# Ledger of designs, part 19: VHH binders against Spectrin beta chain, non-erythrocytic 5 (SPTBN5)

Target 1, 109 residues: Spectrin beta chain, non-erythrocytic 5 (SPTBN5), of Homo sapiens (Human) (q9nrc6r3533to3641)
Amino acid sequence: TPTMEGSLEFKQHLLPGGRQPSSSSWDSCRGNLQGSSLSLFLDERMAAEKVASIALLDLTGARCERLRGRHGRKHTFSLRLTSGAEILFAAPSEEQAESWWRALGSTAA
Below, E stands for the ipSAE of ESMFold2; O stands for the ipSAE of OpenDDE; V2 stands for 0.75 times the mean of E and O plus 0.25 times the DockQ between their complexes.

## First folded at step 16 (VHH; framework vhh_8h5u_2)

Design BB1 (from Y3 with I52T T54F; at its last look DockQ between E and O 0.80; V2 from the best seeds 0.00; counts 0 for: pae O 3.2 > 2, unsure alone 61.5 < 65)
Fold by OpenDDE, look of step 16:
Structure BB1 (fold): chain B 109 residues (1-109), chain A 122 residues (1-122)
Amino acid sequence: as target 1 above (109 residues)
Amino acid sequence: EVQVVESGGGLVQPGGSLRLSCAASGFSLSTSGMSVGWYRQAPGNQHERVATIFRGGYTNYPDSVKGRFTISRDNAKNTGYLQMNSLKSEDTAVYYCATRGDTTYRAIWDYWGQGTQVTVSS
């Protein structure tokens, strides 16, 4: 079971059903991958206390793709859920982006 | 059909206050444990998160508005609020409300409003 934790930026690209949100921006978060669940927290304290996650993403059936510098950020990848929702992520480095992509890919597969 | 509608925007002088409302219809805050987020977009800028209230009542603010803005919700009214005090000219923007329900496949947000204009000017 893959596990990973680290700082990310995220941007909601599509809502469930594949709809476009009326507002979207890159925001900072802490990602915590546990098995088939990715939790996002707005700060490290919330992440450490495991409270008030902004998202608990079920990766079952999800698709993860590397974007490689698209959407105004470097080191990017996307996560498309079975709901049709799509979230873009940006890692602090290419190495971290690759690690996240591999971890999420293996979980979703 | 789920709808999210912002209201309460307008023109206010620096140092003034406004209270924005986010009325959600089509599903209940009290039963679904919704989170609410407020975002804003100033001309020429990207959207910026200004407040979030999570299931359970936890709140989060960026430093730019911390101590001045307060997010809350009324479950009985299915309404989220943003109390904005000590407003500054840099707070001028279109303010958007977003909500998230307890769905099988969670995204960051499920529903968005169309926005309400807030203008802070002398």
Scores: ipSAE 0.129, ipTM 0.562, lowest interface PAE 3.2, mean pLDDT 86
Fold by ESMFold2, look of step 16:
Order: C-alpha cells, then structure tokens, then sequence
Structure BB1 (fold): chain B 109 residues (1-109), chain A 122 residues (1-122)
C-alpha cells in the first residue's frame, strides 16, 4: 500500500448510514495515505506535527470512483466508506486526481 | 439514537455577542473529547466553516472570524460552544453544529443539528 500525500479539497457528501449533512461546503486539507488509513489535516502545521488530524479514515472495504466533474470542482473523485459515509475530493490537477484515485482504489480493494 | 441540538441563537445588534451551544446526546462520555464543528449559511450564500475543535483541543478558524469567534467544549456534558464577539451584519446566518464522537473515525462528521438562527441587525 503506497504512501501518498498532497493538497486536496474535500466535502462530506453523506454521513454514516447514508444520512444527509446539514451543511455542504468544500474545505482545503492536506491528505496523507499510509497503509489502510487516510489522514486529513486542515493545515500544514497540523500535517507537519502529525497532530489532531481532522479525520483518520478507515479504507478497508471502501470504494473509490472518478467523478465527471459537475460538483463545482474539476479533478474530482469520491470515496465511499463501509460506514456509508461518502466524501468527495478535488485534487489540484487531473494528474494528481488520477494518482489519488489509483492509490485509494488499490487500498480499498 | 444520537441527537444534536443547537441553541443560543437570536437577534443582536452589531458589536454584540452571542454564545451558541451544541448539545449531543446518545454519545458515550469521553476523556479524549468530542470533535465539534460550527458551520453557517446566509441566504443566497454557500455554507461556510466558522470553527472546529478536535481531539486534543486543537482549533481552526477561517480568517473571516479569527479573533472574534472562539470554539470550546465541555466533554463531561457532551456539549460544544461557540462564543461570537464583535458581531457584524455579515455574520447573520443559520448556524449548524456538526459532531463526531470518540469512536473509530468512520467519517469526517457523524451527526448534525438542525441549525439555530443568528441575526445581527439594528
């Protein structure tokens, strides 16, 4: 399972159990994939110090799909966790979106 | 069944203060603490994150509210708070609370409240 790290935007589309969030907006983060876990940090300080990640997502059994890009962002993909939660991501470039999609898909397999 | 309820909204004049509460029930109490996020939406605008507090007590604020808003929590009560000072008319919005308990991280947020209205007007 390869290490992957980089800037992402994210938006939680579905809560666990497939429930709808009351608020829906894109945020910026630094993503870090290690093993079967994806850590998200709100800023570079948190990422550098490895403190208080905003999420440490379990990718076991997750499903990752490339999106057609009509969510207000280009270079997007989705991550559906076994909890039923779904998070949308946007990368800075198509190349990076492909890299994330392949890395996450490999881990989720 | 987990339930999240916001309170403390209301009408206030510019320059005033309000304190919002976010009470969660159906969570187990935790020494590590509940993560809490406050978001807002004004009519015709996109939703905006205004404050987050995570395990370990780390907080994050966007520039639009830094120095004016303070997020906190009381882990014994499973309650988050948002102290809003120096309020401006552009702070008028419905404020929503998001929570995540002390269980395995299976999402970014687990539960949301229904919102509380804050109106800043003369």
Amino acid sequence: as target 1 above (109 residues)
Amino acid sequence: EVQVVESGGGLVQPGGSLRLSCAASGFSLSTSGMSVGWYRQAPGNQHERVATIFRGGYTNYPDSVKGRFTISRDNAKNTGYLQMNSLKSEDTAVYYCATRGDTTYRAIWDYWGQGTQVTVSS
Scores: ipSAE 0.571, ipTM 0.784, lowest interface PAE 1.6, mean pLDDT 83
ESMFold2 (binder alone), look of step 16: mean pLDDT 77; pTM 0.787

Design BB2 (from Y3 with I52A T54Y; at its last look DockQ between E and O 0.77; V2 from the best seeds 0.00; counts 0 for: pae O 3.6 > 2, unsure alone 62.5 < 65)
Fold by OpenDDE, look of step 16:
Structure BB2 (fold): chain B 109 residues (1-109), chain A 122 residues (1-122)
Amino acid sequence: as target 1 above (109 residues)
Amino acid sequence: EVQVVESGGGLVQPGGSLRLSCAASGFSLSTSGMSVGWYRQAPGNQHERVAAIYRGGYTNYPDSVKGRFTISRDNAKNTGYLQMNSLKSEDTAVYYCATRGDTTYRAIWDYWGQGTQVTVSS
């Protein structure tokens, strides 16, 4: 079972059902992958204390794809959930983006 | 059907205040402890998150509005609020409310409003 933690930017691209949100922006967070669950926190302290998560994403049946610099950020990848919701992520480096993509891909598969 | 509706926007002078409301219907804030986020978009700019409140009452603000904006919610009214004080011309934008309900699906935000215009000008 893969585990990973690190800084990310995220942007919601699609709402459940594939609907477009009326607004979206790139926001900073701390990602924490535990098994089939990805938790997003506002900062490292909140992540460490497991307090006030932005989201708890169930990766079961999800799809993760590399975006290769799309949507105004480098080192990007997308996470599409079974609900139809899609969240875009940007990692601080290409190496980290690749690591996240592989970790999330293996979990979702 | 779930709906999110912003209100309270308008024209205000620099240094003035506005209070935005985000009324959610179709689900209950009191039972879900749902999160609320406020975003804004100025002409030619990208969307910017200006405030968020999450389960447990934890809040977050960017430096651009910290100390001037305050987010809150009334669970009994299923309503989120954004108190904006000491407004500046650069605060001019369309302000959007986003919410995350208590559903089996835990997205970052489940529902968005259509936005309300805030204009700060002398």
Scores: ipSAE 0.041, ipTM 0.448, lowest interface PAE 3.6, mean pLDDT 85
Fold by ESMFold2, look of step 16:
Structure BB2 (fold): chain B 109 residues (1-109), chain A 122 residues (1-122)
Amino acid sequence: as target 1 above (109 residues)
Amino acid sequence: EVQVVESGGGLVQPGGSLRLSCAASGFSLSTSGMSVGWYRQAPGNQHERVAAIYRGGYTNYPDSVKGRFTISRDNAKNTGYLQMNSLKSEDTAVYYCATRGDTTYRAIWDYWGQGTQVTVSS
C-alpha cells in the first residue's frame, strides 16, 4: 500500500513462461513502487524526473520471497510475476530488503 | 512464435570492428519498437551486460566498453545493433541479445537469441 523507493540491483532469473534466459547479470537501478506497478529507472535523477524506465512491472498477482544472500548478492528477494517471469533484487541492507518484501507483498495481494 | 537471432560475429584482429545484429520476428502487426540488451560471457568469466537501450532511447554501458561499443535499434525493423570498435582480446566472448516489446512490461526481457561468437585474436 505505501509508496516505496530506493536503490536496488536486479537480475532476471526467469523469462515469461518460466523460460531460461540465455544470459543474466546483476545491474543497478532505482526502484519506485506506486499502486500495483514497480518502476525501475536507470538512476535517481531519471526516477525523480520520471524519465526512461528500465521496466514498468505489473505486480497484480505477483509473489515476493526473501532469499537472504543467494545468487552472489546479500539482502536479496525475488519477485515472481503472473507472466512467469522472475526477477531477483538486492537491496543495500537486510532492513531495506525486508521493507521491500513487506511493501511488495502488500501490493501484490 | 517469436524468434531472436544474432548475427555479425566472427574472428577479428585487435583494434578491429564488428557490428552485431539482433533480428526479432514473430511479433504481431500491432507490436512495434523494442528494448534491446547485449550480454556476453567469456570463458572463465561471469556473464556481463555490455549495452542496453530502453524506453525513450536511453542507453547504459559498463565502463569496460564505454566509448567503444554503441547500441542502437531500428524500431520499424524490430532489429537491434551493437557496433563494437577498438576491439581487444578481452572482448572475446559469446554475445547474446535480449529483447522486450513496447506493448507490455511483463518482464525486464522477454526473448533471447542463442548467441554469436566474437573472437579477437592476432
Scores: ipSAE 0.774, ipTM 0.871, lowest interface PAE 0.8, mean pLDDT 85
ESMFold2 (binder alone), look of step 16: mean pLDDT 77; pTM 0.785

Design BB3 (from Y3 with I52T T54M; at its last look DockQ between E and O 0.83; V2 from the best seeds 0.00; counts 0 for: unsure alone 61.9 < 65)
Fold by ESMFold2, look of step 16:
Structure BB3 (fold): chain B 109 residues (1-109), chain A 122 residues (1-122)
Amino acid sequence: as target 1 above (109 residues)
Amino acid sequence: EVQVVESGGGLVQPGGSLRLSCAASGFSLSTSGMSVGWYRQAPGNQHERVATIMRGGYTNYPDSVKGRFTISRDNAKNTGYLQMNSLKSEDTAVYYCATRGDTTYRAIWDYWGQGTQVTVSS
């Protein structure tokens, strides 16, 4: 079973190497944390079938921080991967943001 | 270094069609293929995802373009395509291509182009 699963909004803030993307927009997904991997699915069918995730992120060595409502969303946190890529997330509630932050922080350690 | 270049933009009348290309060069990843995303921005608007093609050939489209836009790719050429049919004035935007290796776990997207303008005159 996954360590954590739920609805999120996401936005890639930095590319690998810390480069800036040409387009930066919030999108909705279902996140699935299992082992050291975080999968993001763009719709419920893909999430249920566990196919075609838009991202399958390796959390080894990653850093997760609370953002406290920056970037036009509330209940936010960031995930910085060892590649230098950075993904911003927004949860539906502060409670869920804290749950994600704790789960991701434990996995990334 | 990887370079991503969009092409195929232009001026069309409502109801017309365009085919955008997204060519990646210097892509030093495995031969497993590449995921492609198309995004757009109209002046004064936020960026919007309009199509993705992922590992296994799975595609995703928002309702605003579903049935009108078709994403595809040619993995041998490291090139993605966006066929845009039944164009509307609301589709006027700069279109950006994003790419990633299908088996890369480093990011959502690795590389972006600089955009190509699509203008649908009314």
Scores: ipSAE 0.742, ipTM 0.867, lowest interface PAE 0.9, mean pLDDT 86
Fold by OpenDDE, look of step 16:
Parts: sequence; C-alpha cells; structure tokens
Structure BB3 (fold): chain B 109 residues (1-109), chain A 122 residues (1-122)
Amino acid sequence: as target 1 above (109 residues)
Amino acid sequence: EVQVVESGGGLVQPGGSLRLSCAASGFSLSTSGMSVGWYRQAPGNQHERVATIMRGGYTNYPDSVKGRFTISRDNAKNTGYLQMNSLKSEDTAVYYCATRGDTTYRAIWDYWGQGTQVTVSS
C-alpha cells in the first residue's frame, strides 16, 4: 500500500459529472496519500492535526496522467476520479511529480 | 435541483466594506456543516481563492486578504458569507462561491454560483 506526503499545488479542473467550475485557481496544499485515499490540507497546521481537509479523494478507479508544460505550471499531473471530477496537481520538482504520479497511479489501479 | 446564488456585490469606495452571501439550496447537509470557498477573478487575471471554511469551522485565507476578509457560515440557513473590510481597488473582481454536499471522495467542490461583481473605486 503506497504512502506519500508532501507539498503540492492543486487546481480543480472538472466537477463531478465532468462539468466545468465557474472558477478555478492554483492553491498550495499538503498532500497525504494513505492507501487508496488522498487527503489535501490547505496549511501545515491542518495537515499536522489531520483536520478540515479540503479534499478526501477516493482513488479507486481513478486515472492519473502527467501533464507536461500545461496549465501554467511545471511538474504537473492530473487525477480524474470515477465521479468525473478532475483535479490538477503541480509538484515542486519533476522528481516529486513523477513520484506522486506513480504512487497515485499504483493506488488507482 | 441544486442551486448556489451569490449576492451582496456592488460598487464601494476604497476603505469601504461589503458583505457577500452565498445561498445554497437543493441538498441536505450533515452535522459537519457547510463547507464554502470564495474565489475571485479580476479582469486580465487568473482566478484566486480568497477564503475557505471547512468542517469544524476551520478557515483559511491567502496573504492578499488576510486580516481584511472574514468567511463565515450559517448552517441553519445553508448560507456562506464573506465579510470584506478595508477594500482596495485591487479587490475589484467577480466573486464566486463554491460549496459541496455530503458526498465524500468525489471532489473538492461540487457546486458553484454564477458570481457577483464587486467594484472598488473612488
């Protein structure tokens, strides 16, 4: 069971059903991957206390793709959930993006 | 049918205040309370998150509005609020409200409003 924790930026790209949101921005977060669940926290305090996550994402059946040079950020990848919702992520480095992509991909499979 | 409607926008002078409301209907909330996110887009700029309130009442703000904006909610009314004080010209934008239902593991936000215009000008 994969585990990973680290800093990310995230941007909601699609709502459930594949609908486009009225607004979307890149925001900083702390990601915590535990098994098939990815938790996102808006700041380190919330992450440390494991409270008030901005997202609890079930990776079951999800699809992960690398997004090289897209959406105004480097080191990006996308996560499409079975709900149709899609979240974009940006890692601090190419190595971290690759690690996240592989970890999320293996969990979703 | 789920609806999210922003209100309270308008024209205000620099240093003034506005209070935006975000009324959600068409879905039920659990005891965890209403999660709300406020976003804005100024002309020529990208979208920017300006405030969030999550389960338990935890709030988060970017540095650009911290100390000036306050997000809150009334779970009984299924309504989110954004109190904006000490407004600046750079706060001029269309402000959008986002919320989510009781579904888990599906998304960050489930529903969005159409936005309300806020203009700060002398």
Scores: ipSAE 0.594, ipTM 0.840, lowest interface PAE 1.1, mean pLDDT 90
ESMFold2 (binder alone), look of step 16: mean pLDDT 77; pTM 0.786

Design BB4 (from Z3 with R55S; at its last fold request DockQ between E and O 0.89; V2 from the best seeds 0.86)
Fold by ESMFold2, fold request of step 20:
Structure BB4 (fold): chain B 109 residues (1-109), chain A 122 residues (1-122)
Amino acid sequence: as target 1 above (109 residues)
Amino acid sequence: EVQVVESGGGLVQPGGSLRLSCAASGFSLSTSGMSVGWYRQAPGNQHERVATIVSGGYTNYPDSVKGRFTISRDNAKNTGYLQMNSLKSEDTAVYYCATRGDTTYRAIWDYWGQGTQVTVSS
């Protein structure tokens, strides 16, 4: 039973160690927050079966911040992982972005 | 030192094929293997994902390349491949390879190559 689940767009902004990626793009996914883990699925069937995620992120010690409409998207927030990696997210609405931000912030504590 | 190197780019006619390689070295291997992503950028355009292969060998493609591109990997060699068939002028771009261990939890991608140019032109 996930704490939160929903449609998101995502883009990896920084690699572990704060390194810059050679390429980055916004992609659609289904996000699934369960315990201290956030899973991202590129395919709805895979999300339903919980297999083949593009990412399974450990939120322990992570920081989540609202970005409020930068990087070519609205309704945005970021996750900075303890590795130094940073992933940007966009939700379908401001209400959902706030809900994700609150859920991720409490989990990252 | 971790290195990721793409190869196999070049000039090809419309309708032709190319196979790109992505060789990774210098990082710990896992039994489950190496996940690979291919991205591209044409001049004046946004970057886009064109293929991924992740734990269990599961693949994903956007509609723009589905049915024409096939991603694969050889975990024994820490190498990923992108077979590109039925190439079109809109496939002209620099192609970048992203990698991680299949069980990495610290990021979406860990390491990137520097890109290889693919040009589809008469």
Scores: ipSAE 0.807, ipTM 0.893, lowest interface PAE 0.7, mean pLDDT 88
Fold by OpenDDE, fold request of step 20:
Structure BB4 (fold): chain B 109 residues (1-109), chain A 122 residues (1-122)
Amino acid sequence: as target 1 above (109 residues)
Amino acid sequence: EVQVVESGGGLVQPGGSLRLSCAASGFSLSTSGMSVGWYRQAPGNQHERVATIVSGGYTNYPDSVKGRFTISRDNAKNTGYLQMNSLKSEDTAVYYCATRGDTTYRAIWDYWGQGTQVTVSS
């Protein structure tokens, strides 16, 4: 069971059912991957204390795909959940994006 | 029928205040309280998150609105609010509300409103 933590930007691209949101923005967060759960925190304090996550995403059955220079950010990848929701992520580096992609991919199966 | 409806937008002078409401209906909210995100799109600009409140009442704001905007909720009314004070011209935008149902694992937000126009102009 992989674990990972680090800074990310995230943007919800699709809502459950594949619906389009009325708004979508890149927001900074701290991602925390524990097993099949990805928690997103809006600031470092909340992340450190593991409180007030903006999202706790179940990765079961999810699909993670690298996005090469798409959506206005570098080092991006997408996470498509079984709900049909799709969240885009941007990592600070290509190496980190690759690490996240691999980690999330391994938990999604 | 799921509905998320923003209201309270309008024309206001710089330095003025405005309170937006986000009323949700047609779905079950989390028993831990309504989570709400306010976003905006200004003309010619990218979308921007302006406030978030999650279950437990924890709030978060970007620096652009911190100290001026306050997000809150009334769980009994299934309504989120955005109190906007000390408004600036650059706050002019369509403001959108996002919320989610009682399932917290399937998305960040589940439902969005259609937006309400806020215009700050002298």
Scores: ipSAE 0.894, ipTM 0.940, lowest interface PAE 0.5, mean pLDDT 94
ESMFold2, look of step 16: ipSAE 0.780; ipTM 0.882
ESMFold2 (binder alone), look of step 16: mean pLDDT 78; pTM 0.800
OpenDDE, look of step 16: ipSAE 0.841; ipTM 0.924
ESMFold2, look of step 17: ipSAE 0.785; ipTM 0.882
ESMFold2 (binder alone), look of step 17: mean pLDDT 79; pTM 0.800
OpenDDE, look of step 17: ipSAE 0.838; ipTM 0.922
ESMFold2, fold request of step 20: ipSAE 0.793, 0.763; ipTM 0.883, 0.880
ESMFold2 (binder alone), fold request of step 20: mean pLDDT 80, 80, 80; pTM 0.805, 0.804, 0.807
OpenDDE, fold request of step 20: ipSAE 0.892, 0.893; ipTM 0.939, 0.940

Design BB5 (from Z3 with R55K; at its last look DockQ between E and O 0.83; V2 from the best seeds 0.00; counts 0 for: unsure alone 59.4 < 65)
Fold by OpenDDE, look of step 16:
Order: C-alpha cells, then sequence, then structure tokens
Structure BB5 (fold): chain B 109 residues (1-109), chain A 122 residues (1-122)
C-alpha cells in the first residue's frame, strides 16, 4: 500500500458527471496519500492536524494519467474518479510528479 | 434539482464593504456542515480562490484577501457567506461559489453557482 505526502497544486477540471466547473484556478495544497485515500489540505496547519481536509478522495477505480506541459503548469498529472470528476495536479518537480503518478496509479489499479 | 445561487454583488467604492451569499438547495448537507469555496475572476485574469471553509469550521485565505475577507456559513440555511471589507479596485471580479453535497468526496466541489458581479470603483 503506497504512501506519499507533499506539496501540490490542484485544479478541478470536470465535475461529477462531466460537468464544467465555474472556476479553473490552481490552488496550493498538501497532499497525503494513505492506501486508497488521497487527502488534500489547504495549509500546513490543517495538514498537520489532519482534521480539515478540503477533500478525501477515494481512489478506488480511479484513473491517473501524466500530462505533458498542459493547462498552464509543468509537472502535471490528472486524476479521474469514478464519479466522472477529473482533478488536475501539479507537482514542484518532474521527479515528484512521476512519484505521485506512480503511487496514485498503483493505488487505483 | 440542485441549485447554487450567489447574491449580494454590486457596485461599491474603494474602502467599502459587501457581503455575498451562496444559497444551496436540492441536496442534503453533511453532518459536518456546509463546505464552501469562493472564487473570483477579474477581467483578463485567471480564476483564483479567495476563501474556503471546510468541516469543523476551518477556514483558509490567500494573502491577497487575508484580513479583509471572512468566509462563514449557516448550516441551517444551507448558505455560505463572504464578508468583504476594505475593498480595493483589484477586487473587481465575478465571484463564484462552490459547495459539496455530502461527506463522500466525489470531487473537490460538486456544485457551482453562475457568479455575481462585484465592482469596486470610485
Amino acid sequence: as target 1 above (109 residues)
Amino acid sequence: EVQVVESGGGLVQPGGSLRLSCAASGFSLSTSGMSVGWYRQAPGNQHERVATIVKGGYTNYPDSVKGRFTISRDNAKNTGYLQMNSLKSEDTAVYYCATRGDTTYRAIWDYWGQGTQVTVSS
């Protein structure tokens, strides 16, 4: 069971059912992968306390793909959930993006 | 049918205040309360998040609005609020509200409003 923690940016690209969100902003967060759950925290305090995640995403059945310099960020990958929602992520480096992609892919598989 | 409706936008002078409301209907709130995110887009700019309130009442703001904006919620009314004080011309934008329906995270946000215009001008 993979675990990973680190800084990310995220952008919700599609809502459940494939609908379009009203915002395309990239937001900073702290990601914490534990088993089949990815928790996103908006700041270090929330991340440390682990009590106020902006999302606790179930990765079961999810699909993760690497993106190559798309959507205005480098080192990106996408996460498509079974709900149809798609969330884009950007890592601080190519190495971290690759690590996240592999970890999330392994969990979702 | 799920609806998310922003209101309270308008024209205000620099230094003034506005209070935006985000009324959600058509779904049940989680037992942890209504989670709300406020976003905005100024002309020619990208979207940016201006405030978020999550379960437990924890809030987060970017530096651009910290100390001036306050996000809150009334769970009984299924309504989120954004109190905007000390407004600047740079705050001129369309403001959007986002929320989610339950504790099962199918996304970051499930529902969005159509936006409300805020114009700060002398």
Scores: ipSAE 0.835, ipTM 0.921, lowest interface PAE 0.6, mean pLDDT 92
Fold by ESMFold2, look of step 16:
Structure BB5 (fold): chain B 109 residues (1-109), chain A 122 residues (1-122)
Amino acid sequence: as target 1 above (109 residues)
Amino acid sequence: EVQVVESGGGLVQPGGSLRLSCAASGFSLSTSGMSVGWYRQAPGNQHERVATIVKGGYTNYPDSVKGRFTISRDNAKNTGYLQMNSLKSEDTAVYYCATRGDTTYRAIWDYWGQGTQVTVSS
């Protein structure tokens, strides 16, 4: 029973330690927030079976911020992990971006 | 000190094959191995993901390369591979390797190589 689940686009903006990646792209995924963990799945079947996520992120101590479209997408927010990694997300609508932001912010507190 | 180095790029004719390698050194792997991602950028185009292999050996490919590209890894050598077959001129790009330990929960990718050029022409 996830706290929140839905379609997102994502892009890793910073690596751990705040380092810059050599390449980055927006990719589509299904996000699944459960407990203090956020899973991202590139494939709908993998999301349904909860296997083979591209990422399983620990949200403990993370920070979540609304970006209001600053990175070439609308309906965006960021997630800064305690590692220093930063992942950008885009939701399909402003309403969904706000819902994700609230859910992630509450979990990361 | 962690290093990730791509190799195996070069010039090849359409329909040809290349095998890219992604050698990682200087970081400890878990017993479950290393996740690897391959990305590319052609001049004037956006970056795109072309292959991933993650915990459990699960792979994912976008439609543009599915059936032509195969990602694999050798966990004993901390090395990932991208076998590229039936190459087309539109595959011309700089290819970048991304890596992460399979049980690392701190990011999507931890380390990147510098890129290797693949050119498909004749």
Scores: ipSAE 0.798, ipTM 0.890, lowest interface PAE 0.7, mean pLDDT 88
ESMFold2 (binder alone), look of step 16: mean pLDDT 76; pTM 0.781

Design BB6 (from Z3 with M34V S35G; at its last look DockQ between E and O 0.86; V2 from the best seeds 0.00; counts 0 for: unsure alone 63.1 < 65)
Fold by OpenDDE, look of step 16:
Structure BB6 (fold): chain B 109 residues (1-109), chain A 122 residues (1-122)
Amino acid sequence: as target 1 above (109 residues)
Amino acid sequence: EVQVVESGGGLVQPGGSLRLSCAASGFSLSTSGVGVGWYRQAPGNQHERVATIVRGGYTNYPDSVKGRFTISRDNAKNTGYLQMNSLKSEDTAVYYCATRGDTTYRAIWDYWGQGTQVTVSS
């Protein structure tokens, strides 16, 4: 199973069932992919301790797509969960975005 | 029926304080154990996160509000809070509360309120 760790920005785009959130913003986080689980931590301390993730996303059945510079960020990709929720991500570089996209894609498959 | 309702907004002078509440019903914040997030949108600006509390009581703030805002929750009251001190005119915005309805992570947030207006003006 793939593993991946690194800095990301994330934005909640759709809620479960495809609902619109009342608010959405790009927020910095540390992503940690372990098997079929993606953990998001809001700061390095939380990430290091691995005790306080803002999300522990189950990637089973998920879809991951590249966004090609949409939504006000470069190096972006989207993660659509089976719940219908969709989370947008932005990586620091195109190379990292590609790595995340491939890693998440392989995990979800 | 699940509901998330913000309250406590209003007009306040610069340097003043407000405490926003985020009352959840139809589910328990305690059982979800995930967290609460506060976001805001000022006129003409994009949305921004202003505070988050996650499992274990860990909190996170952007630099724009760090030291002035404090997020907390009362599980007995099933309510999240945002204490805002030393308010500035640039804090004027609609403030929204977000939370999770269960212990599974189907998203970052499951439920949102409709927002409460905060206006900081002399």
Scores: ipSAE 0.815, ipTM 0.914, lowest interface PAE 0.6, mean pLDDT 92
Fold by ESMFold2, look of step 16:
Structure BB6 (fold): chain B 109 residues (1-109), chain A 122 residues (1-122)
Amino acid sequence: as target 1 above (109 residues)
Amino acid sequence: EVQVVESGGGLVQPGGSLRLSCAASGFSLSTSGVGVGWYRQAPGNQHERVATIVRGGYTNYPDSVKGRFTISRDNAKNTGYLQMNSLKSEDTAVYYCATRGDTTYRAIWDYWGQGTQVTVSS
């Protein structure tokens, strides 16, 4: 079973090496945290079948921080990968954002 | 040198078609885990994703373009494509191509082009 799963919005803020993307948008997904891997699925069927994720992220050494409602969304947190890439997430509630933050923080340790 | 270059933008009348190209150099689009995405931004609007293709050939489109846009890849040419049919004035935007490099698990996207303008006007 996954350590954590649920609905999220996501936006890639930084590319590997801390580079700036040419475009970045908030999009909806189903997040699935299992072991040290976070999968993001754009489609509920893909999430249920665990196929065709848009991202499969290695959380080893990652940093996860709560945000103060920046970037045009509430209930936000960030995930900074060892590559220097940074993905922003928004949860449906502060409670879910807190739950994600705790789960991701434990995995990244 | 790693480079991603969009081309194929232009002026077209409503109902017309365009095919955008996303040429990659310095890395291979055919490697496992490599994907292609297309995003667009019109002045005064938020950026939005309009197509993705990922490992296994799986695609995803938002409702605004579903049935009208088709994303594909040609591995021999190391190029992604966006076929845009039945174009509407609201499709007017700069279109950006995003790609994932050879190293998996590092990010959602790794390399971006600088954009190509699509203008749909009577």
Scores: ipSAE 0.730, ipTM 0.855, lowest interface PAE 1.1, mean pLDDT 87
ESMFold2 (binder alone), look of step 16: mean pLDDT 77; pTM 0.778

